# Ledger of designs, part 26: VH-VL binders against b7kms5

Target 1, 80 residues: b7kms5
Amino acid sequence: DTFETVRNTIRIESEVDESLRQLCHEERITKETWLEAAYLYLCEKPEELAQVIQLAQERLSQRKAIADYKRAKTMQERFL

## First folded at step 1 (VH-VL)

Design pe6 (framework fv_miptenalimab)
Fold by ESMFold2-Fast, scan of step 1:
Structure pe6 (fold): chain C 80 residues (1-80), chain A 123 residues (1-123), chain B 107 residues (1-107)
Amino acid sequence: as target 1 above (80 residues)
Amino acid sequence: QVTLVESGGGVVQPGRSLRLSCAFSGFSLNTRGMGVGWIRQAPGKGLEWVAHIFWDDEKRYNPALKSRFTISRDNSKNTLYLQMNSLRAEDTAVYFCAHRFSDYELGTYFDLWGQGTTVTVSS
Amino acid sequence: DIQMTQSPSFLSASVGDRVSITCRASQDISSYLAWYQQKPGKAPKLLIYAASTLQSGVPDRFSGSGSGTDFTLTISSLQPEDFATYYCQQVNSYPITFGQGTKLEIK
């Protein structure tokens, strides 16, 4: 019992998931191992890690805006 | 990182008007889905929602305050405003501006708050 | 308007204690409830949203439970920095309403 793992359920954009799924299929790897490898690789490259963090912050802001839009629309419709 | 800084509070006589400002940094008020607003707290009392404004200029008001208060924003200055008219002693409170996040499934919540600006309405 | 009733209004406790604060909505609000912590002279801080989801950066000694009309905030082992006033808030419908607050103070 050399590896201890955790189960994570994550939601990602369907377009990104489709692209990542195709990459994993072509290269014969799993999404789990790709995520681990990507993170480990970036931890050794501070400048590239900073770029990825910036992109992640931008994408999080975009998702928040979309969620705000959907919820605001729901509240508006409910209180029309 | 998002920061909110309120200003414009002070001591004002009953029946007068006052405009509060809230400057946002690190977040653009013209972002689609954006929702920001004002919550107030009277001395020794709890929190009371005042008003909200959305990215498309839709507004929601506390019905008790709608006739006297107007919420607005200036995207070029990235600033939120609260115009307070016909002020009464009961409007004495700390006024907080807040950013809200919304999730379609989880709801709408105030995740970021400014430190507040104090409004005192006295004769 | 949805009325939010918190109890108790005042709670005395010691460091290391487990405490619970309750919040009752006058109507079914599903899980559209948040808990906020406010320290004297400071703005409120979001602790929990969607009744039971911890906000990023909030210690896991805080937990929320409940749905419908009855909700509970639990602090499993009080720390000195936890002595504050706690508020619940419903986001099911406008106008947005808050509970009257629970002041947690040292025994």
Scores: ipSAE 0.000, ipTM 0.610, lowest interface PAE 15.0, mean pLDDT 85

Design pe7 (framework fv_miptenalimab)
Fold by ESMFold2-Fast, scan of step 1:
Structure pe7 (fold): chain C 80 residues (1-80), chain A 123 residues (1-123), chain B 107 residues (1-107)
Amino acid sequence: as target 1 above (80 residues)
Amino acid sequence: QVTLVESGGGVVQPGRSLRLSCAFSGFSLNTRGMGVGWIRQAPGKGLEWVAHIFWDDEKRYNPALKSRFTISRDNSKNTLYLQMNSLRAEDTAVYFCAHEGYLDFSSGWFDPWGQGTTVTVSS
Amino acid sequence: DIQMTQSPSFLSASVGDRVSITCRASQDISSYLAWYQQKPGKAPKLLIYAASTLQSGVPDRFSGSGSGTDFTLTISSLQPEDFATYYCQQVNSYPITFGQGTKLEIK
């Protein structure tokens, strides 16, 4: 039988992508299978899943803070 | 399976130097996101972290030991080193090497560990 | 540095007993705490990481709980092979610090 799959496009930090590419190359796996395995593993580990969610929330907050700073600076430059 | 084997321990006089080695198999010391390091245990005492080195050559030291100890690695030999200078009686301990995962702003858990190598500083 | 304090330092118990060891951090370490078991002459063995996650291959009679500054390792039904010294370790920040250890001995 064949697996039913979906196609997704995601944007991640370039340093993270480079690290993940290196890991996949060394271990002879693909990004797709690593993502699937990571999620499935974490679903079996509630405490680790909670830590990953915390890290994700922190990274999201950092991205928002950077975006907010860039917006504020653009506004300041327009009115200086 | 990752395995670690320490060597280089022995009896040494106070004030002398000694270099410990830890041979790794099963993973490369320069794998991104991973660190390796040293933990020691004095006879009958608890565990004390010594130093760690990460894939990007970033080093972290126990502040009490930083001035006398240097951590390094040779990726071509897949070997970790601990250079210990100006040895004191209080440095007498079993020295373990261990694999550490890197987590965000902190270190990860230690697993696996080597068997340890004994350093005795005596006159 | 983050100070890790274990209690008790020494614990005497019998096979089949439920035992608990506590670990207190001098500041908030979230859930960045591991527990290790060490038998005489051997290297420590990782039992639990992230405060409550059981390491693969470790018997399910071991469990961890807590967050912030107060943590507990519990062995629900003590077995002969469980008599060892147990250490907690914070992984929240450098320098890495361990508790002083708890020696679990047979009555």
Scores: ipSAE 0.000, ipTM 0.585, lowest interface PAE 17.1, mean pLDDT 83

Design pe8 (framework fv_miptenalimab)
Fold by ESMFold2-Fast, scan of step 1:
Structure pe8 (fold): chain C 80 residues (1-80), chain A 124 residues (1-124), chain B 107 residues (1-107)
Amino acid sequence: as target 1 above (80 residues)
Amino acid sequence: QVTLVESGGGVVQPGRSLRLSCAFSGFSLNTRGMGVGWIRQAPGKGLEWVAHIFWDDEKRYNPALKSRFTISRDNSKNTLYLQMNSLRAEDTAVYFCAHYDTLFGSEIYGMDVWGQGTTVTVSS
Amino acid sequence: DIQMTQSPSFLSASVGDRVSITCRASQDISSYLAWYQQKPGKAPKLLIYAASTLQSGVPDRFSGSGSGTDFTLTISSLQPEDFATYYCQQVNSYPITFGQGTKLEIK
């Protein structure tokens, strides 16, 4: 019997991936099942879900700021 | 206990084809998170990864071998196969099948169970 | 492809010695490294995975360390049954690649 699943390829920070892999190894679970469980747990906890979303928004803003900095630096090096 | 037994090796002439088999015991090849594959070792040389297949039939190949080798499985026989076409002298090796500890995910961590190997000799 | 280079290729030691084998990856592989022991005529045996996690049933005299590109396998007090060839393997990227091997022999 085959379970219906989708293969998601996601790119996350190496330190986060390594930490999660160690946790999954120690607890004898998979990254896939941990992600499913974490999301389902948070869906039942609206206040905690809101905090996680805020952290996600902050991390996204951080990545955008880094990208903007790199762009500005490249433009400066190219034209100055 | 997980056990793997390879078979199908032998002496073949260059350009011919050969199919290797690996019989699994102690777990089902379609168990979620399971990965199994083939590693070869030429006489007196080191280990070379050939290919592997996951429980959901996702396949990965050594790019140097992908055009000539095909990995497959038959869940009803609990058997893994390696179809080798257009064999060359450099394909002479002991071929091991191995079980990959994936922690039931898509990443592999290591090959925790190995068969004893089957010898393939490609010579005229 | 990620090149795995082991040092030394050959190591001579005595029973009771502390020995270390190093493995260097040509690219960052985080902690996706395994170590294997192979005796003549036998299949390899997994010793360590995730760079530092000891496989069940492996004696605790074996340990692994490192991350990124530099890794070490250490045997704290060499036993007669430890004379074998050791291989490192990266499982971070396809194709999966192994080091060339380190042969550990009696002095």
Scores: ipSAE 0.000, ipTM 0.634, lowest interface PAE 12.6, mean pLDDT 85

Design pe9 (framework fv_miptenalimab)
Fold by ESMFold2-Fast, scan of step 1:
Structure pe9 (fold): chain C 80 residues (1-80), chain A 123 residues (1-123), chain B 107 residues (1-107)
Amino acid sequence: as target 1 above (80 residues)
Amino acid sequence: QVTLVESGGGVVQPGRSLRLSCAFSGFSLNTRGMGVGWIRQAPGKGLEWVAHIFWDDEKRYNPALKSRFTISRDNSKNTLYLQMNSLRAEDTAVYFCAHSDLYGFETSPFDYWGQGTTVTVSS
Amino acid sequence: DIQMTQSPSFLSASVGDRVSITCRASQDISSYLAWYQQKPGKAPKLLIYAASTLQSGVPDRFSGSGSGTDFTLTISSLQPEDFATYYCQQVNSYPITFGQGTKLEIK
């Protein structure tokens, strides 16, 4: 085959994964090809790409806040 | 490709200090969500977590070891360190360094490991 | 600290057998549990994370189940390369803790 691929492991929100699995099953495509297609499509649409990046930044901030909360709670449990 | 290689182990007398190093490649500890840690295993025994350091320089320690051990890093050399002070016979173990990608958890499981370096504390 | 207890500590089985190893946490850890395989003289290898998610490259004869305090690692049809020591690990809170290990040996 002519495509060169890399294997990535990613962690995504469970509800998002379930929704994406349903979509892929119904359309008979894979998560890998959906991700490739979505990225390539957005690269041709700079304003839509910017919106997606903003959403990604917001989701990353939420994950960081949750991680920070868990770390603070662990520290508090240890010292209180 | 992620690789980690430990060094600095050896035979040391009780009460002495030893510094272990872990040279890593395939990731940068400056990357958001990235973490690395130390896990040890005494001969014939199970795994014991020692310490962890994250991309934002937050550090976590096994409470039993916190007073004697210090985790640090040098991002310019892609190297992780474990400074061990006041060594005791019970510190005899193989010391592994391992990669952990935080990614929305307090800590993630260790997905890539070095081969380990042996520390023997003997009088 | 969260104590992780594995059962059994030692298991003897034959190639082709279905085997299960259990892991019990002293408090609720939701699904923040991982399983590792370790062969003599080697570093541990991650098999399963988030209680039931198979790590990339791990054969599908391995599966994990459970949540809360009780977890199970199952190997549906033992292969010669599966004889090793298995460890569970909680990643819910600090300090990170491991089970004592289960050594799987050929009968």
Scores: ipSAE 0.000, ipTM 0.608, lowest interface PAE 17.5, mean pLDDT 84

Design x1 (framework fv_nepuvibart)
Fold by ESMFold2-Fast, scan of step 1:
Structure x1 (fold): chain C 80 residues (1-80), chain A 128 residues (1-128), chain B 107 residues (1-107)
Amino acid sequence: as target 1 above (80 residues)
Amino acid sequence: QVQLVESGGGLVKPGGSLRLSCAASGFTFSDYYMSWIRQAPGKGLEWVSYISSSGSTIYYADSVKGRFTISRDNAKSSLYLQMNSLRAEDTAVYYCARDSPYYDSSGYLRELFAFDIWGQGTLVTVSS
Amino acid sequence: DIQMTQSPSSLSASVGDRVTITCQASQDISNYLNWYQQKPGKAPKLLIYDASNLETGVPSRFSGSGSGTDFTFTISGLQPEDIATYYCQQYDNLPLTFGGGTKVEIK
């Protein structure tokens, strides 16, 4: 009808989730509408969008490095 | 576009050899653990082998151990399965599949062996 | 090897029905279970990981639950495009093992 939506499962840091939950409760908005608004706002601010993308890339690289090490070690200890 | 494309399947006689290839595109192949999973005609799924992102850790199902060799070439974004001493019971569609990473809040990979991207498969028929 | 027993092997239901499939492990696998959908002539598609987590892009009518040895996969409001064979898979220990599959058809 008016809006077509999708349901996505996302995993974020627990402290970030808690902070976002408090913000949404206090402002009477939902996580879905906050994410939509944040993205749309940043799309109109190219320099700020670039900074957010850079931070996201840095966070992803850090998580991958730690996860790769942990996975390799667990494979050796648990499955071999 | 994230994609895996298998090749190398065909008809071989018992005792013969065959080499399967899987070409990856649309993602950083070197970041992912990869598996081969097969399905005999009209039957269910059977896991065959996995290989770590660096190639240093490899495991095989008992049914193929000593006969099959998994390998990868990260520079070519390709996965391989060398199959020797083939038997009639090896007849199956062979899929290459990407292991999906799931990162917890500490940045540690949860060991899901959840295959989020699959190739379309290549048929291997072992008959006389 | 951990044996995965899936039931039923096949079922027929009407559009809009709630469909339930079960999977039983021969030993405790905690929540280390994934669910896949395979349509005829196609490769499998991941639907649920870690027993109850919905994969990105998968419709909310699909859900998973359970832990230990008993697991359930549910389709709430069966759609025509859901005709497929569904498989569970454990990853608590190697070798990885799949259930025998459940073929879902519409009456």
Scores: ipSAE 0.000, ipTM 0.623, lowest interface PAE 14.3, mean pLDDT 85

Design x10 (framework fv_iratumumab)
Fold by ESMFold2-Fast, scan of step 1:
Structure x10 (fold): chain C 80 residues (1-80), chain A 126 residues (1-126), chain B 107 residues (1-107)
Amino acid sequence: as target 1 above (80 residues)
Amino acid sequence: QVQLQQWGAGLLKPSETLSLTCAVYGGSFSDYYWSWIRQPPGKGLEWIGEIDHSGSTNYNPSLKSRVTISVDTSKNQFSLKLNSVTAADTAVYYCARGEYSPLEFLLRSGYYFDYWGQGSLVTVSS
Amino acid sequence: DIQMTQSPTSLSASVGDRVTITCRASQGISSYLTWYQQKPEKAPKSLIYAASSLQSGVPSRFSGSGSGTDFTLTISSLQPEDFATYYCQQYDSYPYTFGQGTRLEIK
């Protein structure tokens, strides 16, 4: 009597996570169910889905640029 | 090689202000958050707060009314002031660098403390 | 605040033993957990970040696992230099919080 589920972990920006966590607490839902609902809703709204995908592509490009820079700097330093 | 060196007051009387400074050598200062963490003798670790090069701070709510962290970007230094000390503030105080996990293309999504100062024992006694 | 609880509080072991230390978060922290080793009168040294990623220079006998609320640090074959106190720390949300520590002692 339970849904078949997959366990995974994702990493998102801390400010986004804090905001989402607060929303989930106030509305008495979980991040899991919010993610499922958001995806299902957007799949029924092609124009909105396209806008979300565009934002996702933009954010991914920004993260890659910043991560590449940070990784180069990190590799120059001594670690334990 | 990154190195953190700290100095400041060691012996204080109740009601005085604790002041410690940490200097960063051998690495970038502006790309990280810099934290203060303390450890009372025989006890665990407590995060005090953090600061970045722009002066943006986050403090532990338990200490927020008494703590101020400041930065001097011209010297790559940051400092801790804790007001109105009591015997409960007796601890070894550490400065530390917050480093980001590079494996998942993330910035400010979480981090760990990878370099620490040598520690400063602060004793508060009358 | 997120409470981090370690178990056991202390553990006695012999060189060559497999040692397991656990850490529980009072709420989900994904994989935002770091393990530290601290020897007497020294600053903590980070061993593992992101729950399972080994720090450069840390021996492969150390490993971490877990996500959400339950986390484990394992030392596969204990060496003399591994007797120390171990701490977990969450960095999911402010304030960052540490476990109370697990002291690993000679049996």
Scores: ipSAE 0.000, ipTM 0.585, lowest interface PAE 17.2, mean pLDDT 83

Design x11 (framework fv_oberotatug)
Fold by ESMFold2-Fast, scan of step 1:
Structure x11 (fold): chain C 80 residues (1-80), chain A 129 residues (1-129), chain B 107 residues (1-107)
Amino acid sequence: as target 1 above (80 residues)
Amino acid sequence: EVQLVESGGGLVKPGGSLRLSCAASGFTFSDAWMSWVRQAPGKGLEWVGRIKSKADGGTTDYAAPVQGRFTISRDDSKNTLYLQMNSLKTEDTAVYYCTTEYTPSELFYLLGSDAFDIWGQGTLVTVSS
Amino acid sequence: DVQMTQSPSSLSASVGDRVTITCRASQSISDYLSWYQQRPGKAPNLLIYAASNLQSGVPSRFSGSGSGTDFTLTISTLQPEDFATYYCQQSYRSPYTFGQGTKVEIK
């Protein structure tokens, strides 16, 4: 049995990465297989998937707010 | 389509003055932070200065070599950015580009990094006797 | 001012090569780094922003990495249209500063 794979590069919050790394170490799995399993499981659970999507939207909004903050901070530092 | 078009470049003698214009179209100019970047013949890129949107205070900032000699302004009713250059020196000889620091709405997931995403074609200023 | 140092100043390469350009900041700039491509006689165009994010419409063979002081632009499989000058630029502190450029020339 063979799988065709693709390589992805993603940036996630460092605390989340550290927590996920610890989970993967404890359970003897990889980040890749955890991501695949989590997505496949949630696709079979529409209500849970909707909650995850809501959290993802909230986290994306937070990242946009941080982007706005960093832009403003950079501009302030140019005058300081 | 999003576009920036510079004009006003030309030959000027040392000590002279020149005003460059940058006409913006295809985006909400009044929301954008705008910069000027120049490039001397055969040399690299050099940031000249920027002006913030009116909503963000409309303030300006300049690189040291042009501070006190150049002034950046904007006319939002005409969607136009200006660079007033006074006391021109031979080392000001360059192609002058106007650029936007505005992140397009499709890219406002940008992580707070300022980048020059839209560039004009440039206008050549030659300061020579 | 934050000084940006690019290396190499120029390099010769063939179509199909992997090309790596580096950029070093004189102080930490977090991820406030962009990469630009400039073809002769043309305006620069944005390739990468926030150190590693590919600008819309830019081919996937371009990638950026790094944070703090050391940054890299990679072209995985050089194409004929990639022979150009590349610049890094920091926006962390005023004034914005560019590296001096790296010219990618036909070997």
Scores: ipSAE 0.000, ipTM 0.608, lowest interface PAE 13.4, mean pLDDT 84

Design x3 (framework fv_pozelimab)
Fold by ESMFold2-Fast, scan of step 1:
Structure x3 (fold): chain C 80 residues (1-80), chain A 128 residues (1-128), chain B 107 residues (1-107)
Amino acid sequence: as target 1 above (80 residues)
Amino acid sequence: QVQLQESGPGLVKPSETLSLTCTVSGGSISSYYWTWIRQPPGKGLEWIGYIYYSGSTNYNPSLKSRATISVDTSKNQFSLKLSSVTAADTAVYYCARGTPIEYQLLSWGEYYYGMDVWGQGTLVTVSS
Amino acid sequence: AIQMTQSPSSLSASVGDRVTITCRASQGIRNDLGWYQQKPGKAPKLLIYAASSLQSGVPSRFAGRGSGTDFTLTISSLQPEDFATYYCLQDYNYPLTFGQGTKVEIK
């Protein structure tokens, strides 16, 4: 029950970050507290949580595809 | 377990073409940068070039005019041809698998060129 | 082409010694550096990629450090099987270039 925090570094799409930063500024909250609140809210709503997980899986798949493309392109740029 | 094995003539006459084949076993030839490296007796390693399984090639500029690397996916083989050889081309020739190795730091991974599987090497002597 | 210079060219050490090999790039290569071990009569073996990441199956006594232009490979407690020549390789830009090698001979 002791209040405890951990520092975490995450990378998100710049457009998403910009939109989230705007929301946080307008509502007078921080990115950290928004993330905590969003997760806690979704934990109480299994159907909505499942939809968010599906979106996360789709976004991860897109990132993997982009990473594969960038990897191949980086090898070409290094060795062309 | 993936294994690589070089094969080809060990003696080549000056001005002729050096021809070597690397056979890949225990895995598919797809998804990798198939690489040739050489080492003259008593000297260091020199990168010759690679072929990506799709057919894209890249060569050391010092050898580009003479070197050709090709791939035969049906035989799980890739090959090196080096034309107009001289005594300076006498070396142990290695084939190797160039693997994009994921490195994790603070975000999604970056990929580095690691040569994680090597053939045993074959000595090619250029002599009349 | 990026030139890679290793020092020393050779060294002799006893089992249990700490050995350090250095590698310098002629220009900045970030952390795009690997270390390879070659035993007499054998093909090279990848030890370290991305300057500091240990390849799977490689003993923890091997450690790489550095970024930019200056890199080191350290063997914390030399074993008989570590008798070999060690090469650095930059994979930052074309063509890939190796250092000239450092020979480690056990006393």
Scores: ipSAE 0.000, ipTM 0.602, lowest interface PAE 14.8, mean pLDDT 84

Design x4 (framework fv_iratumumab)
Fold by ESMFold2-Fast, scan of step 1:
Structure x4 (fold): chain C 80 residues (1-80), chain A 127 residues (1-127), chain B 107 residues (1-107)
Amino acid sequence: as target 1 above (80 residues)
Amino acid sequence: QVQLQQWGAGLLKPSETLSLTCAVYGGSFSGYYWSWIRQPPGKGLEWIGEINHGGSTNYNPSLKSRVTISVDTSKNQFSLKLNSVTAADTAVYYCARGRSYTIEFGSGTVYYYMDVWGQGSLVTVSS
Amino acid sequence: DIQMTQSPTSLSASVGDRVTITCRASQGISSWLTWYQQKPEKAPKSLIYAASSLQSGVPSRFSGSGSGTDFTLTISSLQPEDFATYYCQQYNSYPLTFGQGTRLEIK
């Protein structure tokens, strides 16, 4: 009966944002309601939730690899 | 910011093997497909094939019997070998980065478009 | 293989003109089409991906539209640096295929 909301700032890949924005426009929904619905749906589907978590772990590893590369390059440039 | 630098090949005789290498600077090698594309003088573009960080490849069927793309993840490099060259293989060869745009829900299909290109390497095959 | 056909093969235009280049796929490719610009002796430069999404750093005078089999690239007000060859490319299915190119020349 009571909906209390929080404001979050999330950084996602620009291509993913573009695709999600297009989906939301076509289906006449918002990013906020899509996120809520997706999470609630997946919470009732443990096997599918596990697949999503695996994809999330892969994407996080990719971001870490990019960050590590940028750090290494900065160190090289700093000491050349 | 991300740069692709390529080298190798040049002048080849018919039946020899074409070998080119592309190095990735200023960005991660992981999370992308890395393509080779060629362009014969005065003609259009032809996709040769692609490889990802894990070594998974897709090749153009027209070239599949002669082409091998490999990756050296420790050096952030990928390489093209094209066997048994003929005059028809004379072209400028480009390496390029394939960036994912979307995931088709339910199928797991990821679509890749090329956004960053190497400078090109002219390969001439003549007797 | 999916055949990509561009029209016209060449066109002549003047600075300030509105220019439209078309690309037709032999079968449906949804929106999985990229437009490239290539200047003499240079590598291609991506302009538009997913049929209508402008690549970062590309001037807003470039726009793309279409889905399925029929696509267009529009330059709203042609500039001197825009004289080049333009290619479309589908990435819906393997092998990836390019159009034959459209050469944009000074009138």
Scores: ipSAE 0.000, ipTM 0.587, lowest interface PAE 16.8, mean pLDDT 82

Design x5 (framework fv_oberotatug)
Fold by ESMFold2-Fast, scan of step 1:
Structure x5 (fold): chain C 80 residues (1-80), chain A 130 residues (1-130), chain B 107 residues (1-107)
Amino acid sequence: as target 1 above (80 residues)
Amino acid sequence: EVQLVESGGGLVKPGGSLRLSCAASGFTFSNAWMSWVRQAPGKGLEWVGRIKSKTDGGTTDYAAPVQGRFTISRDDSKNTLYLQMNSLKTEDTAVYYCTTDYSEVTIYGSGKLTVRFDYWGQGTLVTVSS
Amino acid sequence: DVQMTQSPSSLSASVGDRVTITCRASQSISSYLSWYQQRPGKAPNLLIYAASSLQSGVPSRFSGSGSGTDFTLTISTLQPEDFATYYCQQSYSTPWTFGQGTKVEIK
């Protein structure tokens, strides 16, 4: 049998996309396989997974970071 | 000028303990992240661990070979960094350097990370032998 | 852990020579790489950070290049004070790891 796949669309920051595109090009992999590998790796590493979830939560709240960058930076330094 | 001066090295037997100090001057010590890096005789550099500034939580991180045996601490009132070494092994024999751990807020504002070790002390020799 | 391998382990050169040292990471580290110089009997000194950024006070004859897994440190015109051991270091993920070092010796 073959792998069953799901098609979906995600929107990420252009800077992140550019960096990920370069990584995939240099390593000869695809964004899809990188995403699968990253998720599977993190599921095996609970402490690292927790750190990534924290980053994801921060990105959700700070997705307009460009508008409030200085405030975000100050708050970040206070809580870390 | 930035100066870091290590002290407390010496000869100790396996299983013994030793405490290293690093006296800092010429910068705002309380704002700096600090690391310890060691070098075995005739060998390369090995990161030991770090301590964040109190503003950033004062937390510590360690390399696997020293985890559970070494403790890094700081006294901002004395501008001094410490490395408490317990259960010493012969493979811990090295010159120990303290270094400033230049850190920056990540581009996503999710935290700070070490980007380089910009200033180093002269080092202090620790010899662990039977 | 990310392993860092330098090449060569040692080289012999004369004052005025162009010297090239390479560093290879076991996985992509983007541009999170620093170069350090250690003169005999002295502490290490930061030369280059972020693969290609020259540290303040470091002579312009030093330059760094590369990204991903392959990195190069170049000394364009070797000076007497440059006879030293050079180390690369990745700052991509903990634990921070160094290459084994490259010793630049007098020919």
Scores: ipSAE 0.000, ipTM 0.607, lowest interface PAE 16.0, mean pLDDT 84

